# VHH binders against q9y6x5: the designs that were tried, part 94

Target 1, 379 residues: q9y6x5
Amino acid sequence: LPPKLLLVSFDGFRADYLKNYEFPHLQNFIKEGVLVEHVKNVFITKTFPNHYSIVTGLYEESHGIVANSMYDAVTKKHFSDSNDKDPFWWNEAVPIWVTNQLQENRSSAAAMWPGTDVPIHDTISSYFMNYNSSVSFEERLNNITMWLNNSNPPVTFATLYWEEPDASGHKYGPEDKENMSRVLKKIDDLIGDLVQRLKMLGLWENLNVIITSDHGMTQCSQDRLINLDSCIDHSYYTLIDLSPVAAILPKINRTEVYNKLKNCSPHMNVYLKEDIPNRFYYQHNDRIQPIILVADEGWTIVLNESSQKLGDHGYDNSLPSMHPFLAAHGPAFHKGYKHSTINIVDIYPMMCHILGLKPHPNNGTFGHTKCLLVDQWCI
Below, E stands for the ipSAE of ESMFold2; O stands for the ipSAE of OpenDDE; V2 stands for 0.75 times the mean of E and O plus 0.25 times the DockQ between their complexes.

## First folded at step 3 (VHH)

Design m10 (framework vhh_7zox_3)
Fold by ESMFold2-Fast, scan of step 3:
Structure m10 (fold): chain B 379 residues (1-379), chain A 125 residues (1-125)
Amino acid sequence: as target 1 above (379 residues)
Amino acid sequence: DVQLVESGGGLVQPGGSLRLSCVASGFTFSDYYMGWVRQAPGKGLEWVSDISSGGSTGYADSVKGRFAISRDNAKNTLYLQMNRLKPEDTAVYYCAKEGRYWSGDYERPYYFDLAGQGTQVTVSS
């Protein structure tokens, strides 16, 4: 019987929520499985980039999804939320579902994971749902479990994506304990529903399940705004992405634009592309603009306006507030083991190992995750 | 045991060219992706280029249009043709076999401790 893996993402689930709120269903899942307390994600700490890093094991500069809004200087194409189905944006890497389908006589299934409704290198997930935020968690779960139980060739890799707690984190901010408590309790209930459904269908004992997230969330404020219009006229540049990482495409000399921006705010770092810190691994791609602006944690870049966001992400990936967690259960995983930290790019080679797949070259280190696995020697 | 032996590095002026070679042994070379990674003084490892068993290539944007990766499966040899070299290209260049895992902490991947010792490329006037 080939090994099976279900990868679940709850968007924007900040790691320290686990310590500040009660999660009875998630706690039961972890008790008989593993917990990684912090996952160091890739920069920028945004949804599309980090979801693609999980399934490719690559930094954003290598897989090409460098932001949720992008411009490609070579082809002159623009990417926004409405353009996410153009294969061009996704073709700089090979995600694990493609590898699963091409290396083995096996199928993949997907409920809303970013990229799974797009043919990548002429290969689309065997079973998938076109992205629609209005589709309930229950409907996504029903489809995934149906495909796991009733597919030929068998589904061995499945993904399930849910937009919360990210949407509520933006709306209320992560420090709104009353509203976040309600949202996080609902997520814990969904985890309970997931486990119950897998048990009822006889899948639980033989299925590896990973529950993770792409990033965290930090509190924003109307008192922490950076007004870009106060420092530079919009006629001097094209704005590709705004906040908290602004992507600037100059219409005049790059040095002149840089000089207008570099002293704009004490709460924002301004980088020429070649000066972006090496630790970000955010430099070597045509979709990374000539100048990037990186706001300090909790600061919002605006264009002569107020912001309605009480929470945001995208900030420096060294910030604990930007880190998600990873929990896992199944025959591949130890029981009751806690690990402190892994890199988000380490998830891909671990998943390839569990499925018996040959990974594409990647930025992950298998040694970082080996202590989670029963078939590995660990001190 | 896997062995990768890099050569072809040296001192070159900006705008110049170098061709790196990597001779592989101890595995079926034609079955594996191969690549080049580099480490500049005081910096972490940076992926440069890779090539599939079938010849499909990938490049870091910093080298795209200037570098060309190729392989000769009959000779178990990987090449990197480097053109229009810049001071920023100064680094030790390592040949990498498929299965290397690179970490975000400035550590050498598992395979580099076993496979190749690298070849120094210095671009200066």
Scores: ipSAE 0.000, ipTM 0.102, lowest interface PAE 21.5, mean pLDDT 87

Design m11 (framework vhh_8dlx_2)
Fold by ESMFold2-Fast, scan of step 3:
Structure m11 (fold): chain B 379 residues (1-379), chain A 125 residues (1-125)
Amino acid sequence: as target 1 above (379 residues)
Amino acid sequence: EVQLVESGGGVVQPGRSLRLSCAASGFTFSDYYMHWVRQAPGKGLEWIGNIYHSGSTFYNPSLKSLVTISRDDSTNTLYLQMNSLRAEDTAIYYCAKEGRYWSGDYERPYYFDLWGKGTLVTVSS
């Protein structure tokens, strides 16, 4: 019977939450599985880009989901408010559920993971739920477990996405210990529910389960705002994305726009596209704009307005506050093993190995995750 | 005036076909994703399908062999073609414009910020 994998994401679960709060259910999961303390995500550290990097093993410049709001210079199309489900935006890569369905006679199942309700290369997840934030974790779990047990061809790859703790991280900020403690306790209870459901259905011992996240969260403040209107008139450019990474499309000469922005704030770096640091792997895509502004951690870019967010992400991916974690349990994984750091793009080739799939060319390195796996030599 | 107006409903015999229209006004129709949603008597809302800026369509898998969605941006009109109608297709049919909803970093897809009043389709002999 083919190996099975369930990939679970709790959006915005900062790695150091594990050290600052108690997670009895998650700790029981880890005790008989593996923990990667930090996952170095891709730049920009946003939801759609990083969720797509997890399932493709590609940097954003390669998979094409370069932000939650995008403009494609070649086709003149706009991807606004992360609500655009046009397959055009997703077709620059092949996510693992597509590979799973096409290489072997297997099915995929999805509860709300970004991209799974979109046909990509004319292939959509065999079973899926159209995204709706009002659908409970319980309903998502019920559907996933039903599909894992009652499918032909068998569901071998399943995904489950949950919006917390990201929504609360934005609303309260990660330094609000009282509210974040309540939210994180609820997430730990959901992990307990997940494990219990899998045990009751006879899935637990034979299913590989990965629990991870796309990014972290940092504290913001009304005292840390960068007002673009103080430096440049909006008539000189079109704003494609605002904060904390602003994507600027000049309406006049690019050098003139750059000169107006380069000294705007000591808390913001201004890059011409060709000068974006190579370490970001954020340059070679038509959806990356001619000028990119990168705010320092905790600073918010605004247009002569206040910000309602007390927490945010999207910042430099070298920042520990932007890093999620990865925990896993199942027949493919060692028991009680702790690893310090992997890159988020390394998850894809590891998952392909577990499922026996040939990965598409990707930016991950299988060697970085081999120590997690029972069938590999850890050197 | 920002408005969606459905038309084409009525009484139809089982096994027949019916085409519904939705006329949009007051906004740039070609810039928005459009949806068809229905509500049977005493039931909740059921999503039928959508059509993107590109003209690409996506359907509720349970309905995909029975329906076709199309759009004419020159006349600001959305269409729903239904074939092989059954008694269980009796419902009020709504067209809806996909709106914008901010919830943390992951937007809320299928948030509809503009609805028509609906058009009643009754499938009976």
Scores: ipSAE 0.005, ipTM 0.195, lowest interface PAE 10.7, mean pLDDT 88

Design m12 (framework vhh_7uia_1)
Fold by ESMFold2-Fast, scan of step 3:
Formats: C-alpha cells, sequence, structure tokens
Structure m12 (fold): chain B 379 residues (1-379), chain A 126 residues (1-126)
C-alpha cells in the first residue's frame, strides 16, 4: 500500500495563538503526533509565495511567485488579483503534486491550495476544485476524503486550504481577544470534524496528516501609516504591490525615484534590488521590481488614505509574529514529540521522503525534520 | 462591458431606513466578493460591508453592525444594503464594488477594488 499524505493549511495561523488560546481538538491531534512550535517562513511573508514554497521547497526568487501581485519585466505580463491562472507564473518550479503524478503514476487531489487549479509543466492536479472562497470547509473535506477513498490511480497526496484565521486577523487584528477566540475555536472545531471524518471513513490509521500555515499576523493601527504620496508623485512610477512590501517600477530614472523615497519615513526601509538583504533570498528574479520598500512591523504603506486593516502580514520573516506552526500525525510521525523550529522550505523534502518521491533540487534541508520521523535516526 | 449600477439612495430622516441595490452585469456575480463603500463630502473612502459569492461570509464595519445588512440575490445578479436606524454621519455617496480577489482574505482599502459603480447619494437630515 503506498503511503498517503494530506496537507492542510489554515491561512494566517500565527504560532503564538497556540499559547494564548485553548485548542482541545488540535491538542489531542498533537498528543498522538508531533508539533513544530515555529516554522520560519520565506520573505515576503504572504499567502501565495509561502504556500508555493511549502510544496516546492524553494525561496520565492527561485519558484517565481514573489508576491500576491506581480509584474514580469521581461515578458511585460501582470499577475493580478492573486487568482491569475496563466501557467507562466507557476512554471519556474515543480510542485510536489506534479512530481507525485509523474514519478510513480499516482494521483493527487486538491481543495483550493494555491496553484492546484493551474496546469504546471502541462500537469494539473488529478482531482481539484477551482478556487472559490464561498465553498465551505465541509464541502472541501467531503471532496478530499471521497478522492482519497475512491481513485485510480490511488490519490497519495492531497491538499486542503482554508482562508481562516487570516481573514479575521486582517479585520480584527490578532490582539482582539474576543473576536480571535471565537474564530480560533471554530477552527479547532473544524480540526475535530476533520479527524472524526477520517476515523469514520477508515482513513485515520494509515493516513499521514500535516496541519500547518503559511504565515502569522501582526497588529496594525491607524497611528502607524506611511503615506507614499507624501514621498513621491504617482507620475514617477508604477505601483506593482503596496503593503507592507511595496514594489516600485520607475517611469523615470531609478536613482531619482530611489532618492525621493530613501529618507521619506523612519518606519520603512528602501532598497534598490541589488541592495536587498541576502538573508531574504529575494533578489534573483525578473518579477522582483527595481525598488522595494519594506515597512517596519505593524506599519502600513498607504496612498493618501486611511487603512481599515487591523492586522497584516508580509513583513520581515525574522519576526516571530510572521511565523506559523506545524503539527502532524500518522504512521510516518513519532507520537508526543515536540520540535522547536524548522524552515518552511524544509517541509517539501520531508513530504517527498514520506511519499517515496525523489525531490527536485530545493532549498530545504531534510536533516532539520529527521527527528519528526519514525524511520529516521534522531541525532 | 463590466458594469455596476447602484440605486436606492435618497433623502431620509434620522432613524429612518433605506435599501440600496447594485445590479451587476458583464461578469459572473457568484465568483467574487462584493462590497459596499461610502464617501462622505470632503472625507476619505470608508469600507462598509463585504459579502462572499455564496452569502455565507459577511463582514461589517463596526459603526454599522446591527444597523446595516448586506445580502445578495444571485438569480438577479443583485447586491443589497438594507440600512436602518440611519444617522446624519451615514450621509455619503455609497458605491458598489467588486473586491479585488486577494488570496486568503488579504483585504485592501476600498479604492483598491478592481471595479466600481457610479454611486448613489444617501442624505440623512432632519
Amino acid sequence: as target 1 above (379 residues)
Amino acid sequence: QLQLVETGGGLVKPGGSLRLSCVVSGFTFSDYYMAWVRQAPGKELEWVSSISSSGSTIYYEDSVKGRFTISTDNAKNTLYLQMSSLKPEDTAVYYCAKEGRYWAGDYERPYYFDLWGQGTQVTVSS
């Protein structure tokens, strides 16, 4: 029987939520599985980039999904609205579902994971749902479990994506205890539903399940705004992405645009592309713009307007507020083991190992996840 | 052509009610979050409410919670905003907007929406 893996993402699930709120269902899952307390994600700490890093094991400059809004200077194409289905944007990497289908003649299944409704290297997930935010968690779970139990070739890799707690984190901010406790309790109940459904269908004992997230969330405020219009006139540049990392495409000389921006706010760092810090691994791609602005944690870049966002992400990936967690259960994983930290790019080679796939070249280190796995020596 | 057309505005006394309607054409209504946004004279744009295509996920600005109700009629490709207990500070031009589809609820301010209606004026005065 080939090993099976279900990868679940709850978008924007900050690691510190586990310490500040009660999760009875998630704690029962962890008790018989493993917990990684902090996952160090990739820069920029946004949804599309980090979800693609999880399934490719690559930094954003290498897999090409460098933001939720992008412009490619070579082809003159725009990636708009984060829902562009042009394979061009996704073809700089090979995600695990493609590898799964091509190496072992196995099937993959997907409920809304970024990129799974796009043919990548002429290969689309065997079973998938076109992205639609209105589709319930229950319907996504029903489809995934149907495909895991009734497929030929067998589904060995499945993904399930859910928009919360990210949506509520943006609306209320992570410091709103009343609203966040309600949202997080509902997520814990969904985890309970997931486990119960898998048990009822006879899948639980033989299925590896990973529950993770792409990033965290930090508190924003109307008192922490950077008005870009006070720095530079719109006629001088095209804005590719705004906040908290602004991507600036100059319409005039790059040095003149840089000089107007570089000292405009003490709460924003301004980088020429070649000066972006090496630790970000965010430089070597045509979709990274000539000037990047990086706001300090909790600061929002605006265009002469107020912001309704009380929470945001996209900030420096060294910030603990930007880090998610990873929990896992199944035959591949130890029981009752806690691990401190892994890199988000380490998830891909670990998943390849569990599925018996040869990973494509990647930025992850298998050694970082060895202690989670029963078939590995923890040293 | 993609179009949003708002109707239902008018003059109403404090404590009164109005229902705004937005008819959508040229795109599949049920593929997008829809929003109501307002702008008072000489003020910035303010987001009021958003609704998912299924109607299952709804968000309100705190000042309108319990007073305003957003809803959709997918068969008529129409978005509604039922307003009750209206206050003078609700006086604004109300716009129907198609929300830019940011993955995972990465919400932008109202002027970053992909498509805007022409607006309908709501005036609350005695």
Scores: ipSAE 0.006, ipTM 0.240, lowest interface PAE 9.8, mean pLDDT 87

Design m2 (framework vhh_7uia_1; at its last look DockQ between E and O 0.02; V2 from the best seeds 0.00; counts 0 for: pae O 13.5 > 2, unsure alone 60.3 < 65, placed apart)
Fold by OpenDDE, second read of step 4:
Structure m2 (fold): chain B 379 residues (1-379), chain A 126 residues (1-126)
Amino acid sequence: as target 1 above (379 residues)
Amino acid sequence: QLQLVETGGGLVKPGGSLRLSCVVSGFTFSDYYMAWVRQAPGKELEWVSSISSSGSTIYYEDSVKGRFTISTDNAKNTLYLQMSSLKPEDTAVYYCAKEGRYWSGDYEKPYYFDLWGQGTQVTVSS
């Protein structure tokens, strides 16, 4: 039988939550599998970009999902959370569920993973759920496991997405112990449900399962605001994305816009597109705007003095607060092994290896995950 | 045809109450986060409140917390904003808007909301 892999994402699960909160179900999962304590995600550290990086192995400049909000100046198209169905935005890369279906006589399944309800390269997941935040985890799980168990051709790759603890992190801030404890307890219970479901169906021993996240969460405050209106008139530019990385499309001379912004705040770096630091791998795409503003950790860029969230993400991907974790279990993985750090783009070649797929060109390094895999040498 | 239609606006005295309604047509209301935004004369668009498709996640602007209540009726495909203890500074055109599926906090950008109603005028005056 072909290997099977279930990729699960809990949005906004900061890595250090594992150290600061109790997760009996997840810890059990880890005990019987592997843990990567920190996953360095891609810049910007936002939901759509990082989820697509997981399944493509590419930096954002390469797969073309460079933010949750994008603008293409040529076509005048906009991308957003509520406007993500145009294949135009996704077709700069080939996600693994498409590869899985095209390279082998296999099927893919998806429960609300970003991009899975859109035909990419004229291919859509054989089984998928249209995104609906009102659909319970249980229903998503039931569909995924049903497809994994009963499909022909067999489903060999499946994705499962859940919106927490991201939404709560935004609302309460990651430092709110009381509320976040409650939220994270629920997530652990969901992991328990997942494991129980797999055991009940006889899938647990043979299914490879990866539990991960796209980014972390940092604490924000009303005391840490950067108001762009104090630095530049709104008529001089179009705002494509706001915080903590603002994408600026100048309506006047770019240099003039830059000069008005470069000293706006000591807690914000202003980059011309060509001057964006190389370490971000965030330069070589037309969807990246001419000027980028990057706020320091915990600072919020606003047009007005209003900030409504107590937590946010999207900051420098070198910040620990932005990093998620990765846990895995199944026949492909060791038992009781912990690893310190990998890059989020490293997940893709690992998954391809597990599934026996030839990976598309990617930015991941398979060598970084060898110690997680039973069939690989680890020094 | 995709559309949002607001109703319920009007003139009210300070301390009074209004209930705004937004009827959605052309798409599945329950699939999206919905929001109320307002624009006062001579001022920029201001986010007021958001609610998830399930109704389980709700956010308010600080200035309206404790006074405004956002809710939905999926069966009627209708979004509501119950406003109480209204103040003169609440005077604005109130818009129903469809926003992203996730709370990103980027509500101030022009394209965050991809569908708007025509708006309903709320005037709070003595």
Scores: ipSAE 0.020, ipTM 0.417, lowest interface PAE 6.8, mean pLDDT 92
Fold by ESMFold2-Fast, scan of step 3:
Structure m2 (fold): chain B 379 residues (1-379), chain A 126 residues (1-126)
Amino acid sequence: as target 1 above (379 residues)
Amino acid sequence: QLQLVETGGGLVKPGGSLRLSCVVSGFTFSDYYMAWVRQAPGKELEWVSSISSSGSTIYYEDSVKGRFTISTDNAKNTLYLQMSSLKPEDTAVYYCAKEGRYWSGDYEKPYYFDLWGQGTQVTVSS
């Protein structure tokens, strides 16, 4: 029987939550599996870019999902309006569910993940749900376990996505211990439900399960706002994305726009595209705008208004507050092993190895994940 | 084809109430965040409110908080804006807008909106 993998994402699960809250079900999962304490995600530390990096092993400049809101200057298409299901945005990379289906006549299943309800290179998962936040975790779990157990050709790669703790992290902020404790306890209970369901169906012993996230969360405040309207008039630029990384498309001379922005706030860095730090790997794509603004951790860029968010992400990927974790269990993984850090792009080649797939060229390094795997030497 | 049809506007006195409706066709309503956007005479488009496909995540412009309520009826493919305590400053053409598929609470209101309808005029005066 071919190896099987279930990839689970709890959106916005900051690694540091594991130290500050109790997770009895997750700790039992880790005790018989592996834990990577920090995953260094890609810049921008946002949902769509990082979820697509997990399943492609590529930096945003290579896979093309460079933000949650994008503009392509060549085609003049805008992402985040009626074009968000346009395959154009997703076709610069091949996600693992596509590779899985095109190699060895296997099936993929998606109880949601950014991109799984879009045909990419004319391929969509054999089993999928259109994204709908109103669908319960229980219904997603019922569908994914049904597909893992009852498919021909067999489902060998499956995804399960859940919006929390990101939604509550934004609403309450990560420092709201009362509300975050409630939310994180519920997530731990959902992990318990997942494990119990897999055991009851006879899937647990032969299934590889990865539990991870796309980013963390940091505390924001009405006392930490950068009013872009005080820096520059709207007539000089088109705004493609706002906070905490603003994407600026100049309507006048680029140097003139840059000079108006560059000294406006001590809590924001202003980059011409060519000057974006190499360590971000955020430069070589037409969807990256001529000028980007990067707010300091916990600062929110606004247009002469307040912000609804008490927590946010998207900040510098060197910040520990932006890092998720990775836990895994199954026949491919050691038991009781802890690892300090990996890069989020390393997850893709590891998953390809587990599934016996030939990976597409990618930015991950398989050597970084060897110590997690029973069939590898980590030296 | 994608269509958004706004209704429910009219003339109302300060302190009054109106309920705007937007009937959606040509896409799966429950897959997307939906927004209300307005344009006052001689002003740029201003975002008013957004709601997630589940109805659980809601955002408001500061000037309308506590006065306006956004809601959806997914079975009817209809977006609503209940407006109370209306002020002369609320006078505008109100548009319903389809937003992106923000998958988490990682909502950033877009600066650009793709407007498919003619809008509905709200006038607050004596």
Scores: ipSAE 0.312, ipTM 0.638, lowest interface PAE 3.6, mean pLDDT 90
Fold by ESMFold2, look of step 5:
Structure m2 (fold): chain B 379 residues (1-379), chain A 126 residues (1-126)
Amino acid sequence: as target 1 above (379 residues)
Amino acid sequence: QLQLVETGGGLVKPGGSLRLSCVVSGFTFSDYYMAWVRQAPGKELEWVSSISSSGSTIYYEDSVKGRFTISTDNAKNTLYLQMSSLKPEDTAVYYCAKEGRYWSGDYEKPYYFDLWGQGTQVTVSS
């Protein structure tokens, strides 16, 4: 019987939401399985990079999805809404669904996980939904469960992506207790629906399920803006990405642009590419621009004096506010076990182990996750 | 100039049919998800149906499945909604909308619907 795995992401689910809000359904899921309280994600703490790190086990500099907005100077390509499906951007790594469905007698299914509607290495997810934010969680779940139950060759790896609580976290900010309580209750109800649906279809006892997220969320404010137009004329650079990590392509001498920016705000660090801290593992890719600006937690880089964001992410990955959690249930996992922390890149080799796949070279450490697994000797 | 222009609304009795049209100007129609969204009197906006850039991926809100058919004519840059078995609760202003691309929920890169038509009134009444 081939092992099956469903990987679920609730975008922007900060780890400490579990302690600060009520989650009866998620807590029951955890009680019957495992919890990792903090997952240290990769810098920059943005959606596309971290979702790809989960499924490749690689740092951003190694898998090539280095931000939500990118520029390649050689091909003059820009990664954006209109160019996010070009395999060029995704082909620097092999995500787990590609490896999985290239095995004999296996398929992969996807409900809107980043990259699953792209033919990466000429291989697109066997079953997938084109991205559409208006499609309900119920319809995404119905498609995934239909594919898990009815496909030939069988679907052994499936992904499911949901935009909340990230969308509401940006809109309200994580400090808006009343709105975030309502949003997070809705998320918990969706988790309850997920578990109930899997039980009703006879999948619950034999399907491994991981519920995780890509990053957290921090509070922003109109009082915490960094106005680049006050520090440097637009004519001196091309802006590839803005906030909270700005990607700056100089149009004049790089040192001159650096010098104009370095004292712009005490709440922003300005790095030449070679000076980016080694702990970020964010230097060795041509898609990383010559200068990056890293705002302090809760600060927003703007070109004018306004921002509509009340919450944001993308900051230093050492910040607890940027960290998600991981919970898991299924035959591969212990029951009632709690683990303090893993790195987000560790999820990939764990998933490969569960599925019986040979991992590609990666930055994860299988040993960090083996205590979650019933078939491993834990030290 | 980017425009979405809806036509085909009107008054119809319960069980009747209408075909809504949306003519798209100023962008390549087939590059985007297109949607129908409605607003009943005194209610919030409700998504009805979406169609992918290829025309092959189609989604419906549960209450309209089997009664409404979304389609596109890429040569005419036109989106359609064929409505049948109409009910009084289908009474609303119907909007054609272009879906924005959303992968992260970043507010500075808005998603859901970033371009709207003026709407066309559909009234289902005896």
Scores: ipSAE 0.000, ipTM 0.226, lowest interface PAE 12.5, mean pLDDT 88
ESMFold2 (binder alone), look of step 5: mean pLDDT 77; pTM 0.781
OpenDDE, look of step 5: ipSAE 0.000; ipTM 0.226

Design m3 (framework vhh_7uia_1)
Fold by ESMFold2-Fast, scan of step 3:
Structure m3 (fold): chain B 379 residues (1-379), chain A 126 residues (1-126)
Amino acid sequence: as target 1 above (379 residues)
Amino acid sequence: QLQLVETGGGLVKPGGSLRLSCVVSGFTFSDYYMAWVRQAPGKELEWVSSISSSGSTIYYEDSVKGRFTISTDNAKNTLYLQMSSLKPEDTAVYYCAKEGRYYSGDYERPYYFDLWGQGTQVTVSS
């Protein structure tokens, strides 16, 4: 029988939550599997960009999902709705479920992973759920497990996405121990439900399961606001994305807009597109705007207003607060092994190896993840 | 380019009515959720109402239910807020905002606002 893999994402699960809170179910999962303590995500550290990087192995400038809100200057198209089903936005890369269906003539299944309800290169996940945040974790899990057991051709790659702890991280901030402990306890219980369901259905021993996340979370404050209106009038630019990375499309000369912004705040870096640091790999795409503003950790860019969010992400990917973790269990993985760090783009070639797929050219390095795998020599 | 322009504010007595309009330019607003958000003097921003791109899904803040009606005219790229039975507590600057449904939260409310208008003042007093 072909190898099977279930990829699970808990949105906004900051790596150091594992050290500051108790996760009895996740710890039992890790005891018989592997843990990567830090995953260095791609810049910008946002949901859509990083979820697409996980399944393509590409930096954002290469896969084209460069933010949660985008404007393409060539086609004049706008993207900002999680229900945007225009394949245009997703067609700059080939995600793993497309490769799985086309190379091996196998099926893929998806419970709301970003992009899975969109036909990409004329191929949509064999089984999928249209995005709807109101659908329970249990319903997503029921559909995924049904498809893993009752599909022809067999489902060999399945994804499951859950919005927490990101939504609560934004609402309460990651330093709210009372509310975050409640939320994270519920996440751990959902992991327990996942494992129990797989065991009851006879899937547990033969299924590879990866639990990961797209980014972390940092504490924000009403005392850490950058008022963009104090520096530049709205008539000089079009705002494509606001915070914590603002995407600015000038209506006048670009240099003039840059000069109005460059000394606006000591807590914000202002970049002309060609001056964006090379380490971000965030430059070579028409959806990256001519001027990018990057707020310092914990600072929020606003338009003469207060912000309702107490936590946020999108910041510099070198910040540990922006890093998620990766845990995995199954026949492909060692038992009881801990690894310090990998890059988020390394997940894709590892998953291709587990599934026996030829990866598309990508920015990941298989060598970074080989120590996790039983069929590899660790050096 | 991407711009929202609010009109229709003014001074009214308690129990009066006003209709706010928001003209959208630079994008097809029928592809996005649209919202009205208000800010009373010395207070934080308060979400008032949202409407889906199709116009079929509508949400209201509890304090305005039954008094305010949100609607769209997709052919004219215009968002409306019909306000009736106005109270002094409704005194605020009213902003038109573009919101979308995201995979992650960004505001304490479940919706994120990424484009704002300049606002229109509504004053309810004698």
Scores: ipSAE 0.014, ipTM 0.235, lowest interface PAE 7.7, mean pLDDT 87

